# Ledger of designs, part 7: VHH binders against Rho GTPase-activating protein gacA (gacA)

Target 1, 338 residues: Rho GTPase-activating protein gacA (gacA), of Dictyostelium discoideum (Social amoeba) (q54y72)
Amino acid sequence: MGSSSSKSSSSVTVASSIDYKAKPTIDELGTSNYSGGLEVSKNLLDFNLGEKPCPLKSVVQDQFTISNSSKTKLKFHFEPLQPKEFQLSFSPTSGSLDKGKSKTIKVKLMVNQKINTNHKVVLRVEGGASHFLTVKIRCETGVFGVDPNTLEHVEDEGFRVPYILALMKRSLIDNGGLQQEGIFRLAGEQTEIKRLKEAMNRNDFTSSTDINTVASLIKIWYRELPTPILNSIPTEKIFYSTDIDECVQSAKNLPEPQKSLLDWLMHLLLMVSSFSDVNKMTAQNLAIVVAPNLYDVSSSNPMEGLVLSQKCVQFLHNVLSHKVAVHKRESVAYEVLS
Key: E = the ipSAE of ESMFold2; O = the ipSAE of OpenDDE; V2 = 0.75 times the mean of E and O plus 0.25 times the DockQ between their complexes.

## First folded at step 1 (VHH)

Design w1 (framework vhh_7w1s_2; at its last look DockQ between E and O 0.01; V2 from the best seeds 0.00; counts 0 for: pae E 19.0 > 2, unsure alone 56.0 < 65, grease 25.3 > 24.2, SAP .754 > .668, placed apart)
Fold by ESMFold2, look of step 17:
Structure w1 (fold): chain B 338 residues (1-338), chain A 121 residues (1-121)
Amino acid sequence: as target 1 above (338 residues)
Amino acid sequence: QLQLVESGGGLVQAGGSMRLSCAASGFTFSYAMGWHRQAPGKQRELVAKISGGSTAYDDSVKGRFTISRDNTKNTVYLQMNSLKVEDTAVYYCAADYSEWLYGSDEPYDYWGQGTQVTVSS
């Protein structure tokens, strides 16, 4: 009667207290659905994961009802599961149900890995009758337009960021993006942007030779954040600060994950600007083309929104210029000390 | 030399459509471009702006006008649908090139010569 888990284990077991006398084969269970007087309120457990980005490593719940319409007490048990890609549990796992009675079964699902499947579960009833339940899992791990904290993170050059950002940066660098004239300024083709974005949302992306499409998608990733980065900075600090140190301090005061996401992006743009003699993208040019993706300005007052947009460019330029200056000073200091 | 050249204006019936174009020459890159209009007896007002892929519209034109840009040609377009008599105005293309300069304390605008749009009932 027990299940166990540890910090190193993501699986749980389902215990049984029911004595089963006869069991059909796995093939037979896959080809039929028996009812021995036990009724289920639904045969499909759809956690609606296909309608939204998958909440990996988070628990989602559903429930259904079993009812005994026979004249005898029935015993039931959910067949033990040994999943690698997800954890699924039923509460209660087993028990009995007097004639004419019903019981609610609570179901918990946690998806640990990206998967699209229809998983079959067997509800066994004493006397060989069984029900088949289908657990519909559509977990493509949509990575755009979601809370970054729901995404898998990796360490990338000292920054902890969503895995998709690290993949896009690696794709840019490995395919010569730092030397690409007009990177981040030149847009990818709209059809390719849509195609690759859908692939990323399906976890089908590792790399692309289409530098401008990947650069566009980095900008789109930031633009589609539920709260764009600069919206977490008080508007007054954007409006009334032309001082570089104040802009840098405001960026440092961002809450996580916005701070790490901005710092990662600034480091990427720093690397791009260090090749400006080849790619023609100075810190100023990069701030101009990137900043519009970091602030959602209200369009209900076009004049106010216009001024805010322009101030966001200046803000980002100040932060990036500071990082360029620091990088240059640190590079010189390292050469002197070596 | 920096130049903004509008085209596409003219006479159109109410409910009709037209597209304005604005070509920016002498610009290496323009961060923000937009359309403004001035009706007789009124101040020049913003109609639509596009800044690095973000757009803004005056309330009177939302849902009817669409601004777009071809960055490879430094050209901005204004697609105007469901035109109304009150849309009659001189339409000016503008570029806000100086706002991106580091350390600038004053905004600067570049304007075209304007193109007349006349909407008749």
Scores: ipSAE 0.000, ipTM 0.101, lowest interface PAE 19.0, mean pLDDT 76
Fold by OpenDDE, look of step 17:
Structure w1 (fold): chain B 338 residues (1-338), chain A 121 residues (1-121)
Amino acid sequence: as target 1 above (338 residues)
Amino acid sequence: QLQLVESGGGLVQAGGSMRLSCAASGFTFSYAMGWHRQAPGKQRELVAKISGGSTAYDDSVKGRFTISRDNTKNTVYLQMNSLKVEDTAVYYCAADYSEWLYGSDEPYDYWGQGTQVTVSS
């Protein structure tokens, strides 16, 4: 009487919690510049920090005044903000303002993660023009953990990327990183990582002889992006795309700067994989060690997170494998023509 | 700082075509790029937007205008066909980096200086 243990394949319903709110159609973006009679005393909120970095997990405060210069009572509200990186609140969040009256709005900010950004806030006025406020957040200075669009870009082998990436790549290559066994797998020295990261943030990086440290810093750079690059791909596409072509198409459909950042990285990994006989870093091995730095697996379920992580590795492996295959074909074609 | 430079504007006859270019110097494009226009005495309006692989158009230009981007050249384009006199305006290129960071519909962060497009009858 053989007890057939029916392995209940628990279908992990990955809750697609990414409420990709449908981008408002251009029609909804109707800039009704109706100069609603609401005036704002300032449109930039820097929380009186000036050049001082915003503290993490601490509340900083700012304030501004709204004034009704219209002939009627105005109603206003701030659009809800739900960023992951910080909490922003307005007090009051909504209200009414009589003709000729003013109201002070108190703003509280708590930053949860290091970020440098100019976040836009929308103040809606019923029957009037909306106002846009800029929330300036600067948690650190440097080249890590910041919006890549704020960094100086260079052209590196046909890819436009932040200068710091090009420098790290050059350092890695010049120091024999392409032939280094276990490159991107082996961890750099933590003290050296810290030192170099600081140097880079001060724009004082020239070169490093520690190849593994540089490779680690490349991964760290991607990991510390305000938004990991693969999070711009719908989770469903990562999860269900088993076909190489589908993965490649998803990668191609990335917005900027994610697309250029991924393309540059894939090119570097292609170069590394071309020396796999020496460095032992195949496309698969590279995908395993690099993919976790490109995607934030925010799941309430650890098992779901694990599955998603595996899918991310598979996704990156597929994209990289395709690139390797194309490169090989091209190389053979050149050899035949030559 | 990101600099956007528009080019390709000028004088064109009604029914003609024109291609505008917007080049970013020193920086990559943002998540979303858009073309706006401002006619004399009118408010600035969004004409076309591109975000990732998605495009959107104002109804007035739908079917006539095409927005595209070349990431290798760090350039966004506006192909304008079947131009009308009412298309006469200063055209502005704009970039929205906040959309990349937060996926929110926020105002554009950077603007070009604009290029004049004049459509003659």
Scores: ipSAE 0.000, ipTM 0.202, lowest interface PAE 15.7, mean pLDDT 81
Fold by ESMFold2-Fast, scan of step 1:
Structure w1 (fold): chain B 338 residues (1-338), chain A 121 residues (1-121)
Amino acid sequence: as target 1 above (338 residues)
Amino acid sequence: QLQLVESGGGLVQAGGSMRLSCAASGFTFSYAMGWHRQAPGKQRELVAKISGGSTAYDDSVKGRFTISRDNTKNTVYLQMNSLKVEDTAVYYCAADYSEWLYGSDEPYDYWGQGTQVTVSS
């Protein structure tokens, strides 16, 4: 159904008359041709998938009406088109429209990968000039480099975090990541990192046996946040917090969502460090390889950047060491009580 | 935040059919979704699960029940055919990304309120 048929009570407005008879004036749509009296209710199909995680591999639908205002029967067809980035179909794809008659065209879109495009579709009319339709597709909400508040969240061991983090952690643990020597230190292969990152952005990821690639992608996810976690802490607190308690207090004072993201990450690193006899990744070693992914310094002074880098490592080591100490105390209490 | 609401339960004769629906609020296409059931005095058991495009069924319902998803409507369905008296239970819809973390058939994440299915002889 077109715009006019979506109304429950209003009969006619200027907007509804424009939807059925107005020509697009935008050059990007091409010249709108009066094709033997064929009229369309919409010249723009807007599939803006917005702030929500892009529903990749899912079908979204829209519809519009074509009308024959001429005195002769018109034949129409949509040009066949199958770009790899998305699948777009019109039903009916072709047909005949008698004088004074209208048909509803159902449009189905399935986006296969992250994309932002204005796609031009040609509606061919036998014996007349073609009509041009613009299909606007915005599916740029992957899981990397986006505001974490726009992502679907899940509960994971008491933490409320973006679902992709829980999936990556589960994949890492299920494939023996906690026992993997050099986990988080050894990088995945760049081609596999890219492949899996693209799969994650398409919501086409459940698990991977490539431990180092998944660990690398956890670090990359934090690195690509619009605001890195530690950039949310005043630089003076990072520079001048000298003991564990000061660093822990600074971490506790983080705003959401940074606080929950850091807490979840510290819990994961705690689990890794608990197997350090096997994996060789102590709290210190984890701080060295993870901290660079948690801050970004916009400084023209290389020495200032080096000092800040060292201070961020110390800060993360202090926070993680506190968590290790708390966990050891709680484990002893549990053993005494059980 | 994910919320699950079941519908479609009720009374049915043995050999009959029934369809349960579970409407989800929020984005569920990346979640593992399932149907569980609990008969009086029994433990809650997994009936059917859908994860992405893959489905799994308990042996007691295999060939009789079908789980499906309509991502456009954020709804998961359980089509129950050839119903038996022993299928009588409260049926629960669940989203279970954390199921494997807890080593149980009861995931941590989200459960519906349940819908009663009673199969009479």
Scores: ipSAE 0.000, ipTM 0.100, lowest interface PAE 21.5, mean pLDDT 74
ESMFold2 (binder alone), look of step 17: mean pLDDT 76; pTM 0.775

Design w2 (framework vhh_7w1s_2; at its last look DockQ between E and O 0.00; V2 from the best seeds 0.00; counts 0 for: pae E 19.6 > 2, unsure alone 52.0 < 65, grease 24.9 > 24.2, placed apart)
Fold by ESMFold2, look of step 17:
Structure w2 (fold): chain B 338 residues (1-338), chain A 122 residues (1-122)
Amino acid sequence: as target 1 above (338 residues)
Amino acid sequence: QLQLVESGGGLVQAGGSMRLSCAASGFTFSSYMGWHRQAPGKQRELVAKISSGSTAYDDSVKGRFTISRDNTKNTVYLQMNSLKVEDTAVYYCATEGYDYFWSGDTSEYDYWGQGTQVTVSS
């Protein structure tokens, strides 16, 4: 490598007393002693798109005004934010504002990946309360084929998942899906799948009596993820899928959001399998029809892809079977204590 | 318990028509049902298949045979028109089971009826 970089822990002393990369804390917000301060003309940045989708890889612009209504000069900065999904800039990014003065802040956004999100941006004021701005981003493809971290999440039976998954599960259960013979095996009609998918992407879906179409769309949601869940597991660990304890440990070691998404799905499949006398979908049957949606061969030869597919089925079956076994033990223990 | 029962076969003159029925009991029909046939000394072959909203036919019967279903009676039908001597065979109805992946052949049906003879004379 080259010569030593500049060797200065003392350069921190030259740096400002504010760490521009630090997230705001509750203490910093709650202990402000300043009266009066910076005012913001709006806190929602929708880029005047209304209902039009945000274009990809094109710049859109918005602006707002900050005003100093206090008796002293105020310093401000926007916390840096450079996620992979979009690029966002404020001009100026930082500065000061004399008493009684106002300044226009220009905002530029370029979205690199289709997302629907309300991203929070922090405007910090030295010695004062922070302001929160919302960057509203809406793309035509709303909930399918996007990074799940960009979607609104809800708590569903102890799992934090994108709202659309919880809504699809409620639709299945409320319309008798747990008793539907062949659920997840039988495909919905192609035309209805397309119609409901478009409605979901428009946020125009509440429920459907078409059980097989909704079940198909749950699988499609997983298949269309930018990074399928099982692709986050080292391939060598999938080759050892016959060891149920190692499969369970690999599932537990998944990073978020993959871990929560897998756990939610396993719980849904557990519920389905508990009605297998009626719906004919055992844990094994469910693993067979679901696992192909959880991985993708992006650079492998065809024979490696076939072997991996078979191992992914076994991996998922091991994880699901463990969850079924745990559920049975807990249910028996609870009944004994009643 | 589980039963698939074919009926409606028999003797018919070439150019005639016949309707086969397959009644299922002991389980709800899968979305996938098919009719197959086997002539003496030949392999069993797919004739027609019906799924939720879709039908498919072997080229040799396309335009002459129609598959349909009545879910309220758990019955699948095969309407056979313009019959030819080469249509002579035992006709079987079948359904895809939920264990098809482990059978190692996704085209194989898990449940078969006993068959009904169709004989077309010239």
Scores: ipSAE 0.000, ipTM 0.105, lowest interface PAE 19.6, mean pLDDT 76
Fold by OpenDDE, look of step 17:
Structure w2 (fold): chain B 338 residues (1-338), chain A 122 residues (1-122)
Amino acid sequence: as target 1 above (338 residues)
Amino acid sequence: QLQLVESGGGLVQAGGSMRLSCAASGFTFSSYMGWHRQAPGKQRELVAKISSGSTAYDDSVKGRFTISRDNTKNTVYLQMNSLKVEDTAVYYCATEGYDYFWSGDTSEYDYWGQGTQVTVSS
């Protein structure tokens, strides 16, 4: 009497088509202060702090003007923001603007936790194009959590990247990081990470013998970017891209500096994966441990966030796999020619 | 939801003074705050407005009325001096929307108070 174990195929109900509202592209963030007849006097809110760090648990203020250059009355509203790290408010948050009229918008920020970020704010115009504002929050100075364009850049193996990345890579390689089992998977020591991060922020980084700490700091650097690199890719492309070629094309279409930053990282991961027999870090394993640092899953639905995170891993895996394949082909070609 | 509540109205003799208050609840005031009035049989008209520190007045009240705001109390005021019989009206406080979503049917402004009656007797 053979007990036929009915493998209940748990039909993973592919959660319904998450209508991902198109996130603004980087190109949309840089465009003209004019959209749909609403003009914005400035699109960057820095709260007049300049290079000064934003104080914690204190209210700082900024303002800008919106003007209606259209032929009709416009209605506008700011999308609600519910960040954990800070409180942001616009006054008014919604309203109307008659033809030819202007309105001053007051902005209040209170940072609850130390953070460096460029937070995106969406100003919606009824019947018109949306405006995107950047809220610049800098609670600390340094090389982490800042606009990469503000950092000193160097050429590292054909990639223009912040000097700090090149230094960390060099330190990692010089200390045998490429052959280290579990590199980028194993966590560095938290105290050492903090110490080195602070040293780096003071431009006092020389070297580290703890390769796992350095690898962790590379991930942290990407994670703490004001805008994660993969957030520059439309969410739909990340979500629906199953084909390697599509993923590669999306990566190629990244704007600068995101493109160079991703390419540099992919090259480093390629180097690491080339030693996968020793370090046990395949392209897949590397994608799993690195991808979460490259994408901010802003979803109110935990399940959606999980799915998106998985898609990001798949996306990065596809891009890296392609690079590995190309590299192997090139290496074989050289062997045949030699 | 933002609510505006006017107070301070009533009966006053010509030449007298009165101070109106408008308290906002739910949200802080918008950059724009205004006082309007509607006399019997007349259209509602702007009396005074304050926006980002700038003030504007109807010509009929210039030099007599002063609009001010206290953001700590979330209140706007209309100090009315040298009141005239012609100032008799229902006075309304108005502001722009201060909500994450569009609220209500608004013609000119997003939020209005219920109004307070000001009667100036000869």
Scores: ipSAE 0.019, ipTM 0.360, lowest interface PAE 5.9, mean pLDDT 82
Fold by ESMFold2-Fast, scan of step 1:
Structure w2 (fold): chain B 338 residues (1-338), chain A 122 residues (1-122)
Amino acid sequence: as target 1 above (338 residues)
Amino acid sequence: QLQLVESGGGLVQAGGSMRLSCAASGFTFSSYMGWHRQAPGKQRELVAKISSGSTAYDDSVKGRFTISRDNTKNTVYLQMNSLKVEDTAVYYCATEGYDYFWSGDTSEYDYWGQGTQVTVSS
């Protein structure tokens, strides 16, 4: 969507996929589309769509176009706003627009304190219908517990995933994690987990030789997603899927970004399981320790929660076993070293 | 996107040494890289593999060959010492390749370089 610069500068394809996956906000359009009057090129100003969360005390900019489709000159102005948490300005704040003419409005935002909000802005038209704009502000710091669509993505072995996942995987692999006995089963020390997690949230992480802490943080990253990966699959499909093919099909039907996040994780776990003679982590063992981080049991019945937990382990084991079977057929030389 | 280019092959006398290089482009987070070889009239076989700093070798080359990786240059090396006539082969750099997790298409999984000839004379 975006501005004329986004449309003209070849913002080509990959970023658009992420943009279209954002949860839609309620649009307030008034009556201008029906009567012919002042029209806006977009009614949602999303400073976080396809971008990192708004940085504190830094100016971010967006733009949109207003057009006069009426037969008369129109006067407009934005209603003044003085929110405490942020500063928002429109340039021009007011003006006149001749019939058939368009004008670009520059929008500047500076966030003074952490806030997540959909702020409503009114564009008044003299003698015409008002326009309601939504300014979506997400000023979350960090990489844990955030919508993955808001994070910078990188390409990692054919997967497009949040950069922090690629960094943690690289750290794990470069420091001998695949050969570490009990990898993903043995936890890192809690104080070190907290320290590295905070460093990652500050974008102050490159690598760590503490293998178990990094493996723990990969599991925690998936656990802290706003919607756990497997909660995106209907409960009946998890509960009644006993066959590998059914589980694989359910995983294939995941929407993005959940599908790519699961596929990337399964590839990592495949690499780990290929060294199971050394690290002792089979596909079954990995399913047991990883599955609890991919779903949230919100049942009021303890027995129902236990059954669902066991079914999620079986589901993950079936998906991973399929991946192992496919890889083993194609890469016999790879398996010789495991 | 991923390209593997081998270099450093040639003619060497038995007992000599040679270093092969494999430069990868468009690749930064691959878990596994290795060297394979194919002698005339034989099937392609694994020589050495490197993953996350850990190495593994075929029994025929243990103690004579060393695989190493330079992550800053995205390059894998094979140092070959005490070369034998039996080491004569085309040497290929390989990675685990493109992950077709959901496709089930076996033909496109592994990525290979074009190969470099190593000839050991008696």
Scores: ipSAE 0.000, ipTM 0.121, lowest interface PAE 20.6, mean pLDDT 74
ESMFold2 (binder alone), look of step 17: mean pLDDT 75; pTM 0.761

